# VHH binders against Leucine-rich colipase-like protein 1 (LRCOL1): the designs that were tried, part 15

Target 1, 137 residues: Leucine-rich colipase-like protein 1 (LRCOL1), of Homo sapiens (Human) (a6ncl2)
Amino acid sequence: GYGPQKKLNLSHKGIGEPCRRHEECQSNCCTINSLAPHTLCTPKTIFLQCLPWRKPNGYRCSHDSECQSSCCVRNNSPQELCTPQSVFLQCVPWRKPNGDFCSSHQECHSQCCIQLREYSPFRCIPRTGILAQCLPL
Short names: E, the ipSAE of ESMFold2; O, the ipSAE of OpenDDE; V2, 0.75 times the mean of E and O plus 0.25 times the DockQ between their complexes.

## First folded at step 10 (VHH; framework vhh_7nfr_2)

Design x4 (from v2 with S31R T52N; at its last look DockQ between E and O 0.04; V2 from the best seeds 0.00; counts 0 for: sugar tag NSS H52, pae O 10.3 > 2, placed apart)
Fold by OpenDDE, look of step 10:
Structure x4 (fold): chain B 137 residues (1-137), chain A 124 residues (1-124)
Amino acid sequence: as target 1 above (137 residues)
Amino acid sequence: QVQLQESGGGLVQPGGSLRLSCAASGFTFSRYEMSWVRQAPGEGREWVSSINSSGDETYYADSVKGRFTIARDNVKNTLYLLMDSLKSDDTAVYYCARDFYDSSGTWYEAFDIWGQGTQVTVSS
């Protein structure tokens, strides 16, 4: 007698859902949040890599892998901070350059989409400071 | 205009409690994950806690786990940080930040909007 085929609910977990293994995710990527011990399904990068969540520039870090830039460097302070690599461009998805029209921060390379004037269109603007804050000019 | 405004900071003794609030405006608050980040004097910014859009999932740094509680009220467009058992090491400017998800497949948990911050000082 064919025992009840345990339907391996091969239902792949979606992005952002808790996972234990890569195979559990539809993306085939289960990564640890660098800030929290939680493992979540993450999208594959263009390079088909599973990258954990990483800290942006200016954040306190302990290891290079913790940083989006893959650079955790001690600067003038006793603490190590995520710092830009000389060639950031390889690790950043294509986004609109400064000056281009935007509807959200995500569209901009700077991750800053700001309205310069009332009723004017939003534009990508540079982020200021080490922590890359979006401040209106 | 998209804006975050922190409040509730102040001076407290060790072992004391504070409740921070972050008022959000200019965007659909309930659609975004939110985070608290702090910066101690002379140090870089440190992630403290995050909460998903619905509020069902919360995340904490090891340094604050068990002591801090993040919450949100999507009706009031407000993010909260309940801080208990405060320590001197908790002294920092606390910022609320809006998380954004990059659909490009690269998990850059980045914060695209920041508040001005609220000072928390824990001192005897």
Scores: ipSAE 0.005, ipTM 0.241, lowest interface PAE 10.3, mean pLDDT 78
Fold by ESMFold2, look of step 10:
Structure x4 (fold): chain B 137 residues (1-137), chain A 124 residues (1-124)
Amino acid sequence: as target 1 above (137 residues)
Amino acid sequence: QVQLQESGGGLVQPGGSLRLSCAASGFTFSRYEMSWVRQAPGEGREWVSSINSSGDETYYADSVKGRFTIARDNVKNTLYLLMDSLKSDDTAVYYCARDFYDSSGTWYEAFDIWGQGTQVTVSS
């Protein structure tokens, strides 16, 4: 249960302050804005909509509503991930762009997941050479 | 000033545990991927573990997988490494490192900011 507000006007809270109702916020928008589990006063979009943050492609999910794409499907992975949605509203495969952390070649759009230096993490990198080999850059 | 400061190292017996901390300042910690890197006596630097900006994706070198846990607290701007089941081979200086965030997109350097390191010694 929500307790009484001591402020003169519930719309006094700034961006990033905890909230339960839109009216508590100067933005009139109380929603989730990250992976954090609590709602915060959040800016509206350019179109003046109060939209919850949703997971980008590649994030682990359990329900379509968690994803910006509205696609939470088992991709080329043992676990469901947010994947792109086509203009026909069908879910399409997604693979990690160059620079993302990875554990296997097939996670990457480039099909190359390597460790460039002994002190570096594994990351998706561009294929190099005419033989389409995954080589350190 | 941009700074990373490690702490929590020390002397421990094989099978023991340690928790390393890395305090970050001077940058927006929550927007950066972070890693732990170690350097054993007489060896080059070796990647240990990495964590994405939100903290929900973690990655480990095979030599530490199942024994080490990386975590971050984006409110306290602190990176952690929980080290369990320590072995003599884990003896090293452990460094906290910030992922290179270069909008030009070059990947010739993995990290642009390093801490000073904290010594972990597992007695044999």
Scores: ipSAE 0.399, ipTM 0.800, lowest interface PAE 1.8, mean pLDDT 80
ESMFold2 (binder alone), look of step 10: mean pLDDT 82; pTM 0.827

Design x5 (from v2 with T52R A110T; at its last look DockQ between E and O 0.06; V2 from the best seeds 0.00; counts 0 for: pae O 11.0 > 2, framework grips, placed apart)
Fold by OpenDDE, look of step 10:
Parts: sequence; C-alpha cells; structure tokens
Structure x5 (fold): chain B 137 residues (1-137), chain A 124 residues (1-124)
Amino acid sequence: as target 1 above (137 residues)
Amino acid sequence: QVQLQESGGGLVQPGGSLRLSCAASGFTFSSYEMSWVRQAPGEGREWVSSIRSSGDETYYADSVKGRFTIARDNVKNTLYLLMDSLKSDDTAVYYCARDFYDSSGTWYETFDIWGQGTQVTVSS
C-alpha cells in the first residue's frame, strides 16, 4: 500500500500560509494581520509593497495605524473604533445624527444643535446649504 | 442572494459549552475562507477565529486558543464554532463572516459578507 505521500514541503509558502519571513513566501511578502496575532504570506500591493493587514471599519483599535482608514476614533462607547475618514480626510469623533438630542453644536454631525421650539429640547439639525448656517427650522 | 445566518447562541454558565452554526447560501461556500467575529457590549468587533476554504488550516485569537474550535462542512455549507470552557468575557454577539479574495483567487483577511449575529451570554 502506497503510504501517504509526504507532501514535499515546497521551499516557498503560498498565499494565506503562516510565515515568519518574507523569503518564506512565494510572494516574498509575509505580513502580520492587525486583527490576528499571526503572520501570513500575502500578495504584494499594486505598488509592490508588503504592507501589514489593517482593520476595517467598526473594529476596535488603539491607533490610527491599525485601521484601513487610518482613522481610530472613540464613538459613543468607551472603545475606540476604526472609522472612515471624513470628506476633509480628518478623523472626527462620533457625532449625533440629525434629530438626536444635543447640548452643544459639536455633538452633532451637522455641528448644529438648535432648539426647534420654545421649551423644546435641543436637537441636531442640518446646516443650511452654502452658508453652512445653523438656523432653526 | 448571498447570505449568512448564525445560530446556536444562548445563555450558558461559566465553564459551559456552546456550538454555533453559520448557514451559508447564495455563493460557493467551499471557495471561501470563513471567520468568526464577536462584539461585546460597548466594545468594538473582535476577531475570534478563521478557517481556510479547505478546512486544513485554522487560526485563533489568543483569547480563545485552546477553548474554541472552528470547523466547516463544505457539503452542508455550514461554518461551526465549538466553544468550550466559556468565560464571562466571552459574552458577545457572534458573527460569521466571509473572507473575500480577488479575481485571481488571492485570499485577503478582510470580510465582505456578515451574518446577523447570534447572542452568547456567559453568566452565573
């Protein structure tokens, strides 16, 4: 009976296989997963770079460098999460959407916290168009 | 439609065991690496475990190594997570996720499809 053919350990590891050094991989790229404690053979980027894997949005983080977005920000929880960059390529803290209760402008996505009626609670409201004014509706 | 559906969550005492299942549909399950990710209350999502498409390799977070076992049945299009020696810190919503690969078949450690999650609560 043909004994189990010992898979000839190919001199190089394929994509997705555990590695310790770049040279172990066929891709010549061994990178750490920022989400996992292991290193794996990965393809090189379009720029022929070997970059570590970064966390997608919604994952907990401690530093911006951990995130694909390069943005690690505290949201409405004590934990910091990877978040998308703003239009201005900034990392901004989580802010409340329109309609939510607010106490200051900075709490709102719109940066506009207004009392809609007398004696009513303050709510986040959209800023008016081009002038970016914070006016009551 | 591509879909993942988790099940098997529940309330368990510390030291107990649970088995989670994830039913996959709408894609060739056997072609994809699969992962489990969890999210505890007030915390961000945390990677738990991954398994290669063939099932020949598995990966675990340090927090669950030796206690959790990821497995898959490519005939049944099902992903499993066997959780033993459960701790209070394991309390979370558990999600199964599909790892995507490019058109060349290259695997990336990112996820493109998620299930709705199943609640696991470990409490005395």
Scores: ipSAE 0.000, ipTM 0.257, lowest interface PAE 11.0, mean pLDDT 79
Fold by ESMFold2, look of step 10:
Structure x5 (fold): chain B 137 residues (1-137), chain A 124 residues (1-124)
Amino acid sequence: as target 1 above (137 residues)
Amino acid sequence: QVQLQESGGGLVQPGGSLRLSCAASGFTFSSYEMSWVRQAPGEGREWVSSIRSSGDETYYADSVKGRFTIARDNVKNTLYLLMDSLKSDDTAVYYCARDFYDSSGTWYETFDIWGQGTQVTVSS
């Protein structure tokens, strides 16, 4: 196939996914959450500390204050979930990073969910090249 | 050292069910996304199903959705594929595979470790 034959697996796990090592998480922060018996990928504080303070992204919520992000919104879900906050302090829908499993284009931050090989799962990929399924919407 | 070994294949009648297992050893199973891939006689390999390391999200090819269920047991280091309502088009060698993604992003190889496969045959 393409590319190097690597034995190491670099994870692209998002906030709220189970983890064992910090390196499995995009945040590089795998810490104990008081709501779960297992360590979860969580955002670091402004001072780069891994603290299990409030609900991470993806958790059910009723109020913004329950969430580490201060964002409790309904997006593509029957219930409100903790979601990331934009640089303009607006709550933004959760979208999957490149490399994550997906079933539709809108699940992905890139807006591009395709199967590159017949034997590969559908994954979020960067929008590069001439891929008709990944045209802007 | 690092191994994936499938079992549970066999001959079944149309409409029947099978449970495939994949025993993992030599690596931290609970840290990896896992997939089932199949290869019908004379054809290339075809993705069947994938599951997150936690087991909380599962994904299926359209051809098997609603009939197959992927599951994992991170205590026993085992991946499963529960197959219901089998039909002749499901006849194939089924492989379990460990997911890998290169974050450089310009091209992808998604599996670095494969099992040897287990034969599933759905007669007539």
Scores: ipSAE 0.348, ipTM 0.783, lowest interface PAE 2.3, mean pLDDT 76
ESMFold2 (binder alone), look of step 10: mean pLDDT 81; pTM 0.815

Design x6 (from v2 with T52S S53W E57S; at its last look DockQ between E and O 0.02; V2 from the best seeds 0.00; counts 0 for: pae O 11.4 > 2, framework grips, placed apart)
Fold by ESMFold2, look of step 10:
Structure x6 (fold): chain B 137 residues (1-137), chain A 124 residues (1-124)
Amino acid sequence: as target 1 above (137 residues)
Amino acid sequence: QVQLQESGGGLVQPGGSLRLSCAASGFTFSSYEMSWVRQAPGEGREWVSSISWSGDSTYYADSVKGRFTIARDNVKNTLYLLMDSLKSDDTAVYYCARDFYDSSGTWYEAFDIWGQGTQVTVSS
C-alpha cells in the first residue's frame, strides 16, 4: 500500500521536513523546535498559530514537552512514546491503527495483530467474529 | 513501469554475512512500506522483514531477529537487508516486495509488486 506521506510528497514539504520559510510547507508553517536548532514544517492550530514543532502520537520521546499531547510514556513499548492525553489529562496508551505492522495484539487499537499468510507480515486487523485468533475471552 | 530488482546474493559460509539490495523504479519509493520474503528449496514463501515508508519502524520474523537488519535509502530508492550470523537454514531465494494496502478494508494480497529474487546459499 501507499505510505502516509504520499500526498505530502506530491505537494510542498510535509510535516517534520526541514524548512527555512513558511511557504515551503504544505501547512504554511515553518517553526523552530526549542529541543533542536532546526526549523521544521508543522501543522497550525485551529486558530492558525504556528507553534514550535512537537511530536505527534507514536513518536519516540524523552520528555513530555516534546509531545503535542504533553504525554511521553512507556506504555506497551520498550521506548518512551508520545501518547494521547484524555480530557481528564491522563496519558493513554498509543495503539496502532488497522493496517500497521505490529508484533503483538496489544499494540493495535483493534487489539488484533495477526499474520494472514506465512509470507505476510503481522498487521493490525479489524476484529471479526470469524477470526478465532482475535475473538475476545 | 514499476520494477524491483534484487542483488547481492551469493555463496557464504555459516556465520558469514551478506548485504542484499533492492533497486526500485517506476513509483514513488518513499511512499511505500517494503518487505523481504524468502523461499527455501521445495518450500513456500516465508516473510522475513518489513520496514515502514520512512524507515522509522522495522519488523522481523522470529527466525531472523537479532541477525538481520532491514534498511532503506529513500534518496537512492533502495531497500537493503543486512544478513549476519548466517545459517544453513537461511539458504533461499530472497525477494523484495512492495506492500499493498487496500483502502476498501479487504486484505487480499500482502504485496502487489515482487522482484525476481536473489539466491543466498549458506554452506561450508
Scores: ipSAE 0.262, ipTM 0.744, lowest interface PAE 3.1, mean pLDDT 77
Fold by OpenDDE, look of step 10:
Structure x6 (fold): chain B 137 residues (1-137), chain A 124 residues (1-124)
Amino acid sequence: as target 1 above (137 residues)
Amino acid sequence: QVQLQESGGGLVQPGGSLRLSCAASGFTFSSYEMSWVRQAPGEGREWVSSISWSGDSTYYADSVKGRFTIARDNVKNTLYLLMDSLKSDDTAVYYCARDFYDSSGTWYEAFDIWGQGTQVTVSS
């Protein structure tokens, strides 16, 4: 008589191991690793959410969502890379440094485009700290 | 590897308080300015607060000024956000972020490292 098949306690897969379903993981979280072609067991957030792993700065990306910074930008290279976000949390390809001509605040790194003198061109102006407002001089 | 890990989020009633923590590793914590950024459902990311390297200077968004307090412990490599008088509008995922300055001399700040975020829900 075939003895009772010992239910192989299929040990849940640990963090970093390949998975197909959330239930396979000890963490109950199976997500795609953006650096790997396979889905892996990943930790859940403290709120029990299973989130995909995101790429750090300098890695190739196609969408903002792939990046830890939530910013995928094409620079002077034909490749799009995960890039840090600006202070104003905008993901833009390029913003103008201080002193450059501007037409809007969004064109400037400082998010401050001001006309310094009457009838003079607008220029990107530095902000005096994080809380600094873009005010006319 | 450089890492930021938020904790302390949760469900709280309006008028309640929470304390968020961000554990930093893989870099010299005391050498960087640090910030909190939040993202509400369906909204963009919003800067909340920043703190200088030594903690001698703190900055707040108008929406949280007088209610939130940012602090840091450079010995413990930990960033904090004390949230008092919480409102429904404070509901968001809160992220810890490392600030960096472009060494090129251009005066702009950016965030180069982010945590995974911690959910804060303010609801009756």
Scores: ipSAE 0.005, ipTM 0.209, lowest interface PAE 11.4, mean pLDDT 77
ESMFold2 (binder alone), look of step 10: mean pLDDT 81; pTM 0.815

## First folded at step 12 (VHH; framework vhh_7nfr_2)

Design y1 (at its last look DockQ between E and O 0.03; V2 from the best seeds 0.00; counts 0 for: pae E 19.1 > 2, placed apart)
Fold by ESMFold2, look of step 12:
Structure y1 (fold): chain B 137 residues (1-137), chain A 122 residues (1-122)
Amino acid sequence: as target 1 above (137 residues)
Amino acid sequence: QVQLQESGGGLVQPGGSLRLSCAASGFTFSSYYMSWVRQAPGEGREWVSSIYSSGGKTYYADSVKGRFTIARDNVKNTLYLLMDSLKSDDTAVYYCARGSYSGTDYEYFDYWGQGTQVTVSS
């Protein structure tokens, strides 16, 4: 076969090699697998899921999405660290200003994180109107 | 709007040096890790180097380790790549890329510059 041979050649990259697509990897899994900020060929989980590695508590971070806790805050450290959420689920004491990239409404000072166009990143947007709605511009 | 503009590419002799710059605008530069990625003619894109948002952690591909230095200036919103001991294999278009973990579609480098050409020839 023509197709299987092409697929095998495309998928020759081993664990730890840089990649852009899952198909480049022997594991068929191209994702973040450590502290490195780029995608590498990575082992799938026992359940055959290709999941990005996320940082445990105590690791330095820039965004909540980097952390297993989904919480990246400065709490007794000069730098932001992955931190357990509080009993009240508060982990972002300072929220992102309008215009910043986000993954959820709660990341934004405005509490409004929407996708302006299909397939674009979500961004913090001001709420508008008398009802303070979270609407696209 | 997010904009990344590379500059500083050119023609250089083997063993020479070059400094690339990437001017960033339209986002909070200091909140994002940044990377250099290159693409040689007819080849796929190859990750070169990355730097965390604070500038404290840097990472390099084995092919450039010890020869290239990544740096950032979060006041001037500029990313740099200092390239020393250049070889013919370093000939490529070099792109400035912003790292992102946002969304369910795995957009790990969500914005790219137009690229700057680096040519190493005798």
Scores: ipSAE 0.000, ipTM 0.088, lowest interface PAE 19.1, mean pLDDT 73
Fold by OpenDDE, look of step 12:
Structure y1 (fold): chain B 137 residues (1-137), chain A 122 residues (1-122)
Amino acid sequence: as target 1 above (137 residues)
Amino acid sequence: QVQLQESGGGLVQPGGSLRLSCAASGFTFSSYYMSWVRQAPGEGREWVSSIYSSGGKTYYADSVKGRFTIARDNVKNTLYLLMDSLKSDDTAVYYCARGSYSGTDYEYFDYWGQGTQVTVSS
């Protein structure tokens, strides 16, 4: 039996044609396939499963999705780099280490920004003992 | 099979709050970016928010920044959208989508829910 002929929506772009959205393509797959920000209609059968080309570890990034590891973080550097997920940083935003000045708990690696003494500047403090409460002493 | 199911929509007054949920199944939820996209009547789809797989990074459209909060529970395989200070312009069908909006001219969504209606009216 002649299966229902998938009405080829003649309005869709073919494989290899430039695209901006998945829906523009007959394959419903528009991905970046090179280092250049060039998106093309791509077949879904390719191992990429409509995933854009992703940067390897060590490359500059702004978003997790740019990286093969799906992790773009600052690793004690002013620059965000693609980083393996096995690193304890778990793709969380770079946070200030213990001892650094802070204005909020979220700025600190420990998620604790407190004053150790009255009128002292706020510092990132490890969550241990009394300090675990993240309350000013 | 990948499934996304939205819930929590409804009618709310301006200034009100809603919490949307999206139940995900059929894939490793914790491995994917998740997003909210909305479509107002007569308008195209508008990206609202995205969240990284671990929840460590969140992204928002300028129109909802400071009012909406995206969150996820990877144990429950659920995506959330907390909507505060709702406005009439927020009226739309809200869709849960697997994937991320990069903030560029292209989108990375491969699966969508059926959507949930949010209506903001006095």
Scores: ipSAE 0.000, ipTM 0.262, lowest interface PAE 13.8, mean pLDDT 77
ESMFold2 (binder alone), look of step 12: mean pLDDT 83; pTM 0.851

Design y2 (at its last look DockQ between E and O 0.02; V2 from the best seeds 0.00; counts 0 for: pae O 12.5 > 2, placed apart)
Fold by ESMFold2, look of step 12:
Structure y2 (fold): chain B 137 residues (1-137), chain A 122 residues (1-122)
Amino acid sequence: as target 1 above (137 residues)
Amino acid sequence: QVQLQESGGGLVQPGGSLRLSCAASGFTFSSYWMSWVRQAPGEGREWVSSITSSGGRTYYADSVKGRFTIARDNVKNTLYLLMDSLKSDDTAVYYCAKGSYSGTDWEAFDYWGQGTQVTVSS
């Protein structure tokens, strides 16, 4: 036989509250809005879109859809990383941002890996000057 | 200006414990989610743990669940990560990160600390 149906009463949850469905939220928007993998009640954009947050380049990923670049691939890393796409929509190597430790120029987005002071570690730094040279700041 | 300063890193043996701290200033600490993110040498950044603004809920990556504990003290404006049963895979620079909840700025983290090195070796 048939039992009584379970009754579900939806409430309006505020921004930042955990959710499973859009309708639980006052914003009517339940999506990922941070690096934490949980869906939360999130404001819609100015254009009233309920958009998920996605990972920047260099972050560990499992699927292309996690990445702002839509590209989750293994460059020369043991793990898949969010990587940029070329103008031909091909995944290109992710390179370290300024400030990261490095051992060669090619590791850096700036293509510039230098030791700013004696006995300091090498770090990616921006290129400087009109000629975009790899010089100490 | 927003400032995040991590401390408490160091060299430990496998199975050891460390407590990381992150002193926060320049913003209303109690209004934001806070997170720990780590980056091992030659690897990408990996989310480790997050805690809600009140501290009422905590979240952990599968790789650290059951071994790490995130906590916050909203009076002292300090974020903590208690790390137990450390493994060589936990070797990384650990960063404290401030969350963002802006609908017009949907980036997950808008400010990062300088990082503190944790090294686990026999």
Scores: ipSAE 0.000, ipTM 0.328, lowest interface PAE 10.6, mean pLDDT 76
Fold by OpenDDE, look of step 12:
Structure y2 (fold): chain B 137 residues (1-137), chain A 122 residues (1-122)
Amino acid sequence: as target 1 above (137 residues)
Amino acid sequence: QVQLQESGGGLVQPGGSLRLSCAASGFTFSSYWMSWVRQAPGEGREWVSSITSSGGRTYYADSVKGRFTIARDNVKNTLYLLMDSLKSDDTAVYYCAKGSYSGTDWEAFDYWGQGTQVTVSS
């Protein structure tokens, strides 16, 4: 069930009405609900809290908090985009793909930066298995 | 398999403090937002707090702001909730949840722990 709702104040703006401040709304919740710069009184319930609009997947972002998915990352693009969180699409900082030149393990998506040959440049190398260590060949 | 296991709940007096822990396994913990959600008897679920993947940002419900602190240790795969100045209204089962509350629905959480009971009573 839904928790107890606060008594509606009739002197306040109702749900869906334009607002500038939370206090203007009977719900005490004034927020943007879309990309449009329109702030509206929104319901404040147990399951729907007064939170600002979050960007859906595919939108450009700078921080995880901007996204509905809570995940802002580079995914095969030079741009950071809101990305779904899943077992396959994790919200991790962008790292270099396999084959790219690297200077440390942390630079690589695989977290493995090694030389395949003596005197060869360091490259990101895929890890195989959970117990696989990033050891030079 | 994703597992979330809460601990640290108990009985405390008003004004007391508790520290909840959530041990996470079965996924890359450091790659996901984590949250605390509580449910009081006879009431619906209430979002309490969320923390970003890196722990750089934290978010709180108005009801707990200034009293509760969410934290995480990505090395230990553990989520924490430090609860200070506890009130009777804080009595609930507290759940660790994978993901962040989007403000729209509970579908943002894909996994939940079994919960730990927190009772605040004189």
Scores: ipSAE 0.000, ipTM 0.247, lowest interface PAE 12.5, mean pLDDT 79
ESMFold2 (binder alone), look of step 12: mean pLDDT 81; pTM 0.824

Design y3 (at its last look DockQ between E and O 0.04; V2 from the best seeds 0.00; counts 0 for: pae E 10.5 > 2, placed apart)
Fold by OpenDDE, look of step 12:
Structure y3 (fold): chain B 137 residues (1-137), chain A 124 residues (1-124)
Amino acid sequence: as target 1 above (137 residues)
Amino acid sequence: QVQLQESGGGLVQPGGSLRLSCAASGFTFSSYYMSWVRQAPGEGREWVSSIYSSGGSTYYADSVKGRFTIARDNVKNTLYLLMDSLKSDDTAVYYCARGSYDSSGTWSEYFDYWGQGTQVTVSS
């Protein structure tokens, strides 16, 4: 025998049915499958907003749009990976750690590149306490 | 526990035919999307075909359209893949895969269970 069939809106295609446009689906969401080249009606949530399939965290990427997190960046690796967004990370590019030589604040993880002494090279300095001002000494 | 077991693979010449089977157990077979996925040597897994729970809706990769037919017997809890006009490029391990349900009872694009696979080799 045949298995159960999901209730379908008579005027729209149900979840899992092939589609070309969002309006064809009762969910108003038509997106591509991760493994298949065809598009199917998919559930729509407030969070997903009927976005196409995107790579999960840890997967190689070239653009933010490839990732579920909308964040493709490298850290200490030369490879760019889908990375979770946090209050701290904010999907910013890799930056130099504390102590490294720098030429601008933006190069540093701390966003603080300063010269500690006259004629000394600029270094990434942690922003803590009074030093958070990121001012030369 | 959910179990999927593929069978029917083998060595065939180009232009030949094979019928793969997947025996399912441990779940209500008729309630799930079922799919075939293959993996060629040195390649990633490639979706081949899917069939809805009722058997009414079938889907195929472009590479196999017109040559492969997916079917299911919900009484026997078996998934089938009829492969005609086989090509060398069809050589791969073929996996049976179950579509997943989300918490709301809707279909997911992902597969949650896989069989061990069956080898299909197309060579002259």
Scores: ipSAE 0.017, ipTM 0.286, lowest interface PAE 7.7, mean pLDDT 78
Fold by ESMFold2, look of step 12:
Structure y3 (fold): chain B 137 residues (1-137), chain A 124 residues (1-124)
Amino acid sequence: as target 1 above (137 residues)
Amino acid sequence: QVQLQESGGGLVQPGGSLRLSCAASGFTFSSYYMSWVRQAPGEGREWVSSIYSSGGSTYYADSVKGRFTIARDNVKNTLYLLMDSLKSDDTAVYYCARGSYDSSGTWSEYFDYWGQGTQVTVSS
């Protein structure tokens, strides 16, 4: 059933506007909407739920609840990262996709971190070439 | 096709300054909020700063407040990050990221396009 509060829940703030409370928003949804740490007026889901954004894998975190995977662990890194969760609820390693900047082969899902031209950045590259740098020593 | 292309990175001494640029094409730049995100070697991605489509509201991570300035030019379709008083901890690849504008009602896509990144190295 309808209540008076729901009928009177009109405000002037549109999607993307800063907010502190749900009722400030036309959407009646004030939550974290991105990596930005501030709450913003946000669309509700198709089922009218006001849900906070959660971090994808590879993003720095402090608590499991920040992560879409519910896994915030120290994955061979000095900082905790969001990592995938297996069907057995185990947190598993995350590695960078092709195209990402890298410093070592181990950072990449492909296990291949190379510099295609002198003075170009090192990037994770698929193992489809004959470049020796992709081979472990 | 959406493209974001960062430039302006380089090697600087502590206390130095850099200006990063992100040239945007393939979309209506003025309709999107834009962000800078950085990633130090071997670390996860860390949000740095965001600016709304109107340019009226800017936000900064605590680690860069007072030292970095985000700006946008909606005529030139360019996002900027002016970095002053650089420290060794600022060494990272800096990415330009477009805020999601998903009209389907999904809330799980907050940055849908990323640049290739530009390296900033602060070394004594």
Scores: ipSAE 0.005, ipTM 0.369, lowest interface PAE 10.5, mean pLDDT 75
ESMFold2 (binder alone), look of step 12: mean pLDDT 81; pTM 0.818

